VH-VL binders against Cytochrome c oxidase assembly factor 8 (COA8). Designs and how they scored, part 202

Target 1, 167 residues: Cytochrome c oxidase assembly factor 8 (COA8), of Homo sapiens (Human) (q96il0)
Amino acid sequence: APERGAERRDTAPSGVSRFCPPRKSCHDWIGPPDKYSNLRPVHFYIPENESPLEQKLRKLRQETQEWNQQFWANQNLTFSKEKEEFIHSRLKTKGLGLRTESGQKATLNAEEMADFYKEFLSKNFQKHMYYNRDWYKRNFAITFFMGKVALERIWNKLKQKQKKRSN
Below, E stands for the ipSAE of ESMFold2; O stands for the ipSAE of OpenDDE; V2 stands for 0.75 times the mean of E and O plus 0.25 times the DockQ between their complexes.

## First folded at step 18 (VH-VL)

Design mj9 (from mi1 with heavy chain T33N; framework fv_ebronucimab; at its last look DockQ between E and O 0.57; V2 from the best seeds 0.65)
Fold by ESMFold2, look of step 18:
Structure mj9 (fold): chain C 167 residues (1-167), chain A 124 residues (1-124), chain B 111 residues (1-111)
Amino acid sequence: as target 1 above (167 residues)
Amino acid sequence: EVQLVESGGGLVQPGRSLRLSCAASGFTFSSYNMNWVRQAPGKGLEWVSEISSSGSRTSYADSVQGRFTISRDNGKNSLYLQMNSLRAEDTALYFCAKETPFDYLWGTYAFDIWGQGTMVTVSS
Amino acid sequence: QSELTQPRSVSGSPGQSVTISCTGSSSNIGKGYDVHWYQQHPGKAPKLLISGNSNRPSGVPDRFSGSKSGNTASLTISGLQAEDEADYYCQSYDSRLSGYVFGTGTDVTVL
């Protein structure tokens, strides 16, 4: 199962663009990447006459966004921390310091870094497997409720058409 | 064991402030929306405030809007209610309550776990 | 203030059925929002009894049932027992208030 939460990672250079929500927006809009998760948040429009079903869908989408951002913020932090610890451990085993004499950060070759990536993926496989299952469950539910909302809107249009003909 | 334990209640004069805390244990606190509900002595339940699982969305009853602030610290598994400009009508037992997870079939939310409450008394 | 009206009290003998009504308006129950029910014994915290109009959480006896129609939700206790003596509250969402609302509460007495 693919890591679809990771597919939402949008990284932009600092100072390149600014995103400010319009006053009284009538549409959902997408903000800049979150500092910790690298995911772009959706800011949801709340119509004045939102139906209970529309509210359920919106709340589900909001909560799924919050869940996804929290997961990737934690994973990004863990990845960075464990990467630096791995590099430090391997450099120490080789009798090297954390910095070269020029002050540049000491690093490992590509084969040694491949060991880290393999170890990290293996260590976190189960956590990402459960994330993928939850992601599918949430996105199925969102799609299910989107369908329910679409049917509700069609039904309302049919009711409105019938009332106009009876008037 | 799933628990919610409120604290920080007490006697205060009108116009003063008080901060309530709610310590959560036995569940993944950061996964759930949280609420404050109060009950005046001998009276019924009144919803006070809700905060989303990440803390990014809050809502308040009209009676407390602008005076109370709900917050949470997911690192400490704690929910808070900052109560400013207290009035006699705020006198109540304050409960924290956990919302149920989203029901993927019906989309229902209810308050399934409640604390024992902490008493706030506002009087001269 | 609460917008959901419940009778102040109901009573019944052991084994009888009692029904508690919860009447709202077009901005809450009548708009189609879900209704939940809570049981509160004296000196205790509320306990979730019915969610989503009619769903019983694990551990709630099947003698408790809920329904909703129009502006009104109902909680029925079939086969009333002494331990059912408590206060009962309905709860919904109100679009005008943009928040949750509780019912006025019903004191159930077992004779």
Scores: ipSAE 0.636, ipTM 0.861, lowest interface PAE 1.4, mean pLDDT 85
Fold by OpenDDE, look of step 18:
Structure mj9 (fold): chain C 167 residues (1-167), chain A 124 residues (1-124), chain B 111 residues (1-111)
Amino acid sequence: as target 1 above (167 residues)
Amino acid sequence: EVQLVESGGGLVQPGRSLRLSCAASGFTFSSYNMNWVRQAPGKGLEWVSEISSSGSRTSYADSVQGRFTISRDNGKNSLYLQMNSLRAEDTALYFCAKETPFDYLWGTYAFDIWGQGTMVTVSS
Amino acid sequence: QSELTQPRSVSGSPGQSVTISCTGSSSNIGKGYDVHWYQQHPGKAPKLLISGNSNRPSGVPDRFSGSKSGNTASLTISGLQAEDEADYYCQSYDSRLSGYVFGTGTDVTVL
């Protein structure tokens, strides 16, 4: 029985472009789109007097970002791979080479590619449903913590004003 | 079964380097922040280092800052700790620890899974 | 390193309640960071006992409870059992260190 070659799951190389903001920056930075996910990473600034709520919010945002980056990086790789395999398979079935006479990469027509997209979406439907569910869960949580942080900041400002009036 | 298995510990001389590894199984390794925690013989727990799920962010205790490097390979479900310029004070059992999933209500970060540890002894 | 302060040892008889304190500072517990508790039996890895001041993970008996007030967190073990003999550590985050901090540890003995 031929040893079924362990399909090397081409995991997206963990090379998230380490966008490094300037060391003296006191702001969040948005990096260029990641080459795999096509998402722009945000480098979150850590204030010296970060509150526990602010820290929780920051960590949640960071984790959510990393989750999104990983999901889309993998999804894009899978898409690209399956697309290429589909094209190759169809060309082969047509008796066509992978390259045209002009040396260009042979492609399929729009109708044939529509079939691929439909199949791909159908195959990945559950995956996308889970992603969307988790996306909403995470973003609702982020919004919730943003609200808490906003309230905390307002309260702290009010306390400071009261203290200044008492002196 | 969710498991962390540390390796790479041993006896080393001061000033030498050692690399610890932690193999993760039974969970989506790439989804969690990972930590190293150490325990000197007959002493308490000491946090050493943290790495984010993607490896994009790292933090270190002051005691190891500039000497230790935490890294991960999510494709291999592995966590690493490169320890350089080892000192006698670095003698400890080193644990790999996984952070809890983010609590969307409370936002708590604890260590829910621990390895059995790997012993590092720094002695002349 | 700014450690959280715990009593060195606490003892009790079977069925009694014991409380372990964990005292921090304005940069950790007093700042409002959550406190976690770990149980460690001799020669074993730490086990998460309490998360987020008072939350019990699945499989942790209800006789373990956590609380927090001001700069001090507390772990209460009600109905002390022989199996509860272990080291207990609190853990939090310290803003000055930008890292996690553990307590000094408490040895719980069942008499």
Scores: ipSAE 0.713, ipTM 0.889, lowest interface PAE 0.8, mean pLDDT 91
ESMFold2 (binder alone), look of step 18: mean pLDDT 92; pTM 0.950

Design nj2 (from ni2 with heavy chain D57E; framework fv_ebronucimab; at its last look DockQ between E and O 0.46; V2 from the best seeds 0.67)
Fold by ESMFold2, look of step 18:
Structure nj2 (fold): chain C 167 residues (1-167), chain A 122 residues (1-122), chain B 111 residues (1-111)
Amino acid sequence: as target 1 above (167 residues)
Amino acid sequence: EVQLVESGGGLVQPGRSLRLSCAASGFTFEDYAMNWVRQAPGKGLEWVSGISWNSGEISYADSVQGRFTISRDNGKNSLYLQMNSLRAEDTALYFCAKDSRFFLGQGHFDVWGQGTMVTVSS
Amino acid sequence: QSELTQPRSVSGSPGQSVTISCTGSSSNIYSGYDVHWYQQHPGKAPKLLISGNSERPSGVPDRFSGSKSGNTASLTISGLQAEDEADYYCQSYDWSLEGWVFGTGTDVTVL
């Protein structure tokens, strides 16, 4: 399937907030924090004369942003779900209800909750190691292409300067 | 027209090697991850290996780790699978599949070749 | 070796609806990875049917729909037609295997 513009929302069921920069902007835009990932998305500018290198860099950055957004949105939702399950499990083991006498959700004290935090971090340690490795691989590739684009832009400016002097 | 054409299959003895190739046309090959998927006769699909657009991410199914090597040549629009220490259970139709993304793990396989048959028997 | 679980076969009469389930594990579907679906007619290569849990590529009929909830994805064929008789595979990414996993496959028969 052909790719669409940077401003389109992917087919995802959730996790990405909608943000729309001004139509005639010539700059990338940084949007508000996404509801689920808490990351600020970049909305990429597409110039009419975008070079093949510029297009490739933009697509690499877009894909990496989507990957990063999705990872943290999923981790945050999983954290919340497993935290609630842990609390309910421990309350049940103590023979306590899920609600206090006032109707508020029953919870565990800070020392009891520390066990959850330790277990969650330990359980997800290897997943986060893989995420960090992949993050570095993606960002090294992006940085390399940022350098190539910068050199391309300098080269084009030098050609314009030579053309003006020759005319 | 977007096409993937596999080649290099054949009949080989256990313990020998074989090299598969996949020629890509009709799209910008260097902008996409690529995968190998196999299907034993009468069986389901099994992912074998994948490689990102720049070869910076490479992954293998546990069943082939250490025996198979995936590679690509973006200048020739070609994907390869070097298959060493072949076993009878490697007998399958091997498909080349185009990923929809640069990197592994988030795309889907939007274009498939027709496959090349590998038979490992004594 | 890891597989997503699908029913071995499903059948229906023309015009009826059939649903194929795909159940994963904590390292794939439960972790929030998308599910993709492929259709394979006998002797032919697989073809993408549904991507990103529910997105139809251009040319895929409206009668195919997908969804995902928790650790289970579903493919529904509404208004079953004779040409829908094929094998269907789900697919997801698995972070612990660092690779793709396919479902066991479902043979759809049109009665």
Scores: ipSAE 0.692, ipTM 0.865, lowest interface PAE 1.1, mean pLDDT 87
Fold by OpenDDE, look of step 18:
Structure nj2 (fold): chain C 167 residues (1-167), chain A 122 residues (1-122), chain B 111 residues (1-111)
Amino acid sequence: as target 1 above (167 residues)
Amino acid sequence: EVQLVESGGGLVQPGRSLRLSCAASGFTFEDYAMNWVRQAPGKGLEWVSGISWNSGEISYADSVQGRFTISRDNGKNSLYLQMNSLRAEDTALYFCAKDSRFFLGQGHFDVWGQGTMVTVSS
Amino acid sequence: QSELTQPRSVSGSPGQSVTISCTGSSSNIYSGYDVHWYQQHPGKAPKLLISGNSERPSGVPDRFSGSKSGNTASLTISGLQAEDEADYYCQSYDWSLEGWVFGTGTDVTVL
């Protein structure tokens, strides 16, 4: 009896995108879309003389990015699982096999799939509302700190100009 | 050394109020969400409340919603729990717990205080 | 359910392997939220044992391992030692409650 290889259900690795920017890069890099979340990760540049405020901004951006990546990776996996379960359940109810005579995966029609999408959206409506709310809160904080960092940079430039004029 | 120290626990009568405090040291307090967790005598852990790094996000367990208020003072490296309308079921050891993240829901509790005992009895 | 379900107690002999299950719901573990594990000795504060389903903090022995599949997370203690006698709690975030949820706790006894 052939040992049915236990399909290791690929748990979405919490792993940061394996995309590594060039070592000598002085800019933020955008990676390819993540295979689970479909979001493009940003690799943040770390300046040699990063201020505490700049560091905090970077950390906030990184955490928010990880939050988005995790949310959508999990949501996409959940969607895929529930979709497959729905298809299988409906096919079974119809007395149809999981594969067509040609060996292709049996599919449902557009109307039946519309029911799935409606149910899925309804079920996840509250979750999406909370996500949107939290997304705004996080991005507001980031934007606020971007403003602070901009002001700090302006101030530092002015101080340097004054020091050069006094010498 | 990273440390959390709870205070303000004691014996109170039902319906009274109590304020707990948690003093944080050894880390940048303003960079982390903070939580309260309680444990009734001989019982399991129960999350009570959480607050994000900038107080922009606050959450409560249903058991304490409308009665408890979490707050923080980042200038004093302090977390607070105002407990109003205390009940016998609120009797527990209350722990201050540091989150590993700025915001709630993605981190873990990497540092715990020793707890402060709250006893609600007639 | 507002709590993650754990077995009340698990026991093993020294050197044996024991596993603690943590079962969640559609609003926490099943939704892809990470599971964390804590160890609590009598009269002590909880200590982080496993973060992010399987990550061990510094100072946690390699005999502790975490895994997650579907709606269930598991903590395995291999080579059980007398010092492992403690209460163990799983934790996850629940999006519907907008808060953290703990497991019911498991008492591990070394026979």
Scores: ipSAE 0.787, ipTM 0.910, lowest interface PAE 0.7, mean pLDDT 92
ESMFold2 (binder alone), look of step 18: mean pLDDT 94; pTM 0.959

Design nj3 (from ni2 with heavy chain H108Y; framework fv_ebronucimab; at its last look DockQ between E and O 0.59; V2 from the best seeds 0.73)
Fold by ESMFold2, look of step 18:
Structure nj3 (fold): chain C 167 residues (1-167), chain A 122 residues (1-122), chain B 111 residues (1-111)
Amino acid sequence: as target 1 above (167 residues)
Amino acid sequence: EVQLVESGGGLVQPGRSLRLSCAASGFTFEDYAMNWVRQAPGKGLEWVSGISWNSGDISYADSVQGRFTISRDNGKNSLYLQMNSLRAEDTALYFCAKDSRFFLGQGYFDVWGQGTMVTVSS
Amino acid sequence: QSELTQPRSVSGSPGQSVTISCTGSSSNIYSGYDVHWYQQHPGKAPKLLISGNSERPSGVPDRFSGSKSGNTASLTISGLQAEDEADYYCQSYDWSLEGWVFGTGTDVTVL
């Protein structure tokens, strides 16, 4: 699963408007883990003077976050459904009930569960290969635009110093 | 006004080639994936091909793989479909469709052109 | 390869409610991909009607609603009107095909 922390490094650089009440951030902020994806969403700051490059970078990062959250939310739900189906099927083959005498959901031991984990990974191998490929394509574009934004901000700092000296 | 205008359709014999164009206006073309969708006479919609905003991600329906080539020129706000080795089954109205996303896979088609007709017949 | 299954036709009188089903497969709707709906009047281009399973774009009447559960999505037209007579297509992404798949299409007739 890709890390979301890397998307924050370039979103609060020097030169961005810094107006921020104490209860708000003038920078990107991280929310709690999403219930389904278990990923922490980034809530992107939109400065008053956001450049076209900064806007495109933000939109690319927003889309990639949405894509990543949707993928892992779906994958986590599928994993849980298929895990329960596997356990149910194996318990029925052994003639056992779905609950133990203590009322807890019956499970299989680690040796028995290893077959499920291998089967799930094999069944989803191609899907995860496509996810990894798409993850790299998205992050290459994001990294490229992070570099462009960094250069733009250096240029703007030099122009600001030139303006102050002329005034 | 967001607009997509297809052109380049026509009547051709089997085995020949055509190049379709789609001119885009009224939105930032380079920020969106683009798709071709076709509809044979009296039939349903069939997705043909898609291309990401930067051309780095391209996909084709199995029925056209190896014969069709999608491309875009973001400087000209234009999408293209090179159609080689045309078959009678390629006869259809070809639509250009704007994706809602930069990359393929999670978007929807929010703007459509009116289509250009391709007829492949002896 | 999989395509999304829709009924060939559905009919209703003005004011009735009709529902169009869209059933997918393990590589599309069951894998959790969103379902989008398009309306197409004869001789016209398709128009986005519902996105993200249930979201109505601006300008789409609230009598159109969508939902998804399991491997099936549904489009409901409540208060059917003459102008709703058209073809309706569902759409989802398919990871195994690496592409979009449309439903077979449903012809809605207003009696």
Scores: ipSAE 0.721, ipTM 0.885, lowest interface PAE 0.9, mean pLDDT 86
Fold by OpenDDE, look of step 18:
Structure nj3 (fold): chain C 167 residues (1-167), chain A 122 residues (1-122), chain B 111 residues (1-111)
Amino acid sequence: as target 1 above (167 residues)
Amino acid sequence: EVQLVESGGGLVQPGRSLRLSCAASGFTFEDYAMNWVRQAPGKGLEWVSGISWNSGDISYADSVQGRFTISRDNGKNSLYLQMNSLRAEDTALYFCAKDSRFFLGQGYFDVWGQGTMVTVSS
Amino acid sequence: QSELTQPRSVSGSPGQSVTISCTGSSSNIYSGYDVHWYQQHPGKAPKLLISGNSERPSGVPDRFSGSKSGNTASLTISGLQAEDEADYYCQSYDWSLEGWVFGTGTDVTVL
């Protein structure tokens, strides 16, 4: 009896995108879309003389990115799972097999799938509302700190100009 | 050393108010969400409330909603829990817990205080 | 349900392996939220044991391992030692409650 290989259900690894920017890069890099979330990760550059304010901004951005990656990776997996279950359930109810006579995966028609999408959206509506709310809160904080960092940089440039004039 | 120290616990009558405090040290307090967790005698852990790093996000358990208020003072490295309309069921050891993240919902509790005991009895 | 379901107690002999299950719902573990585990000895504060389903903090022995599948997370203690006698709690975030939920707790006894 052939040992049915236990399909290791690929749990979405909390894995940071394996994309490594060039070591000598002085800029933020955008990676390819993540296979689970479909979001493009940003690799943030760390300056040699990073200020505490710049560091906090970077950390806020990194956490927010990880939060977004995790949310959408999980949402996409849940969607795929529930979609498959819905298809299987409907096919079974119709007395149809999971495969067509040609060996292709049996599918439902567009109308039946519309019912699934409606139900899925309805079920997840509140979750999406909370996500949107939190997204705004996070991005507002980031934007605020971007402004602070910009002001700090301006101030530091002005101080350097004054020192050069006094010497 | 990273440390959380709870205070303000005691014996109170039902319907009274109590304010708990948590003093944080050894880490950048303003970079982390903070939480209160309680444990009734001989019972399990119950999350009570959480507050984000900038107080922009606050959440409560249903059991304490409308009665408890979480707040923080980042300048004093302090977390607070104002408990109003106390009930017998609020009797518990109250822990201050540090989140691993700025915001609520994605982190874990990596540092815990020793707790402060709150007893609500007639 | 506002709590994650754990077995009330698990027991094993020294050197044996024991597993603690943590079952959630559609609003927490099933939705892909991570599960964390805490160890609590009598009269002590909880200590983080496992973060992010399977990650061990520094100082946690490798005999502790975490996993998650579907709506269930598991903590396995291999090579059970007397010092492992404690209460164990799983934790996850519940998006519908907008808050953290703990498991009911499991008392691990070393026989």
Scores: ipSAE 0.834, ipTM 0.935, lowest interface PAE 0.6, mean pLDDT 92
ESMFold2 (binder alone), look of step 18: mean pLDDT 93; pTM 0.957

Design nj4 (from ni3 with light chain L97F; framework fv_ebronucimab; at its last look DockQ between E and O 0.58; V2 from the best seeds 0.73)
Fold by ESMFold2, look of step 18:
Structure nj4 (fold): chain C 167 residues (1-167), chain A 122 residues (1-122), chain B 111 residues (1-111)
Amino acid sequence: as target 1 above (167 residues)
Amino acid sequence: EVQLVESGGGLVQPGRSLRLSCAASGFTFEDYAMNWVRQAPGKGLEWVSGISWNSGDISYADSVQGRFTISRDNGKNSLYLQMNSLRAEDTALYFCAKDSRFFLGSGHFDVWGQGTMVTVSS
Amino acid sequence: QSELTQPRSVSGSPGQSVTISCTGSSSNIGSGYDVHWYQQHPGKAPKLLISGNSERPSGVPDRFSGSKSGNTASLTISGLQAEDEADYYCQSYDWSFEGWVFGTGTDVTVL
């Protein structure tokens, strides 16, 4: 399912040559969904003239991406395992086998599966509250440094304009 | 060379306070979370407290919650542990440890100090 | 759970392999958090031995290896040498505790 969306979406902008001043910045790339987390990783560009501030921002973003991918990869694995265990347990309680007479995997109806969904969310509520809190803390830091990098780049453009005017 | 140097340990009576310091050098201190780990004589390692790179996330072991306060001063490349209401069970060698990450919980402790001894005895 | 379970001691002769287990719970190792290993010689600070379940930092001999499955991690020392006699601690993060937890420690003796 997530592979279908990734395969049909636009790729990031082409690497075709464009105007590149002495200090240049090329774009990051958005990759296809990760098999385990279903998140789309950012493939970070590392320019030769990366400033210390730009490097710090990139490292903050890389760490946050890795943290986020690990969290959802683990949650997706847990979800899949617990879903199968829930179905297995409910089929046993009903006296049914794990497969139908035709060999198809036995399933539960939508009302029965809603019980699983509710139980999973309830069980993981506190963990997800901590995740959300940590997500905001990380993204606040990233946003703050994005602002600092933006100001640095504006200043550098003004210095280049001033330098060319002087000779 | 990356170094962590703890100080401020000593002999103190139960119920009193002590402040530990950790001076960092050889790396960009402000880019990493920091931790305190203790080891009672003849015992194993016990994580005490951790603080994120910007002090925005702080956590404590249950055994010290409400009595100890971790802090950092990135301008001085220093980590601190304020230890109040000390008990005999707090007697330990206290290590400063550098985290490999900015934030708590996703890294490992790649650099350790040699520790400073805290003895709580009447 | 504020503690990961390790055997108290393990012994082996030089050249043999020893394995140290580290068992956690659903809120730490069982939630997919990495396991890290530290070596501590008597009177010395702990030293990072294995990070990220299986990664050796620079300067750590390749006879040290790590793995993780389910709630259990393992550290294996192949080709045991006299200098490997030390205490070994595993470590993981616990989301419910919101902090780091260490294992109980394993005393490795070289016979």
Scores: ipSAE 0.710, ipTM 0.878, lowest interface PAE 0.9, mean pLDDT 86
Fold by OpenDDE, look of step 18:
Structure nj4 (fold): chain C 167 residues (1-167), chain A 122 residues (1-122), chain B 111 residues (1-111)
Amino acid sequence: as target 1 above (167 residues)
Amino acid sequence: EVQLVESGGGLVQPGRSLRLSCAASGFTFEDYAMNWVRQAPGKGLEWVSGISWNSGDISYADSVQGRFTISRDNGKNSLYLQMNSLRAEDTALYFCAKDSRFFLGSGHFDVWGQGTMVTVSS
Amino acid sequence: QSELTQPRSVSGSPGQSVTISCTGSSSNIGSGYDVHWYQQHPGKAPKLLISGNSERPSGVPDRFSGSKSGNTASLTISGLQAEDEADYYCQSYDWSFEGWVFGTGTDVTVL
């Protein structure tokens, strides 16, 4: 009896992108698209003299990135699963096999797939609305702290110039 | 040491109001969402309310919606729960719980207080 | 609010392995939100046991492990000890009402 290979259900790994920038990096790095979320992760540079405001900004950006990665990884998995189930159900209803005579995966026509997309979007509409709202809130906070950090940096540069003129 | 200390619990009559407080110490309070969780005697945990780091997001359980108000004072490292129109079913030990994240829904509760007991009885 | 479903009680002998299930819905666990686990001893506050489905905080023994599949999460306690006698709660976030949901709780007894 052939051992039915246990389909390792690809649990979406905790979306920490395994992208490691070079050790001597002095700037933010953008990684390749994540295989689940399709989002490009950013590795944030940590300066040696990071201010409390800079640290808070970095943490806000990091949390928002992780939140986005997780949301889209899960949404893409759900979409792929439901799409496959829809295709299988429709093929079965038509009395068609899952594979063509040529051994290719059987597909539905564009009209039938349009119905799936409409239904999927309708079903997930509220979820996407909440995501968009939260996305704006998070990015507004980040933008606000970017402004604060910029002002802090300007002020620190001015203080250093004054100290150099006094000596 | 990271610590949460609840206060303001007591015995109240139905329909009355009570205000709970949670004093936070040992961490940057303004960097974390905060939550209230309650546990009725001999029952499980029930999430009551949550508030984001900057009070931009607030949410409530259906059981307390319209009656309870969560708020925070980041300058005082304090979380509050104003409870109005109290009912017998609100009788519980109320815990203050720190979120691991700035915003609601993306973290976990890494620090808990010891709780304050609220008893609603005629 | 849709509660996460847990068995009411689980029992085992010292050294045995026990598993606690936590079943949610498409608006919480099934939507991809992480599951967290808490341990609560009698008369004590809950303590974080597992975060992010499988991550163990510092000070949590390796005999505790978490997993998630579909709408169900599981906590496994291997090598059950007398000090593991407690209530266990799963937790997840539900996007439908934008709030946290706890499991019904499981009483673990060591026989």
Scores: ipSAE 0.852, ipTM 0.943, lowest interface PAE 0.6, mean pLDDT 92
ESMFold2 (binder alone), look of step 18: mean pLDDT 94; pTM 0.959

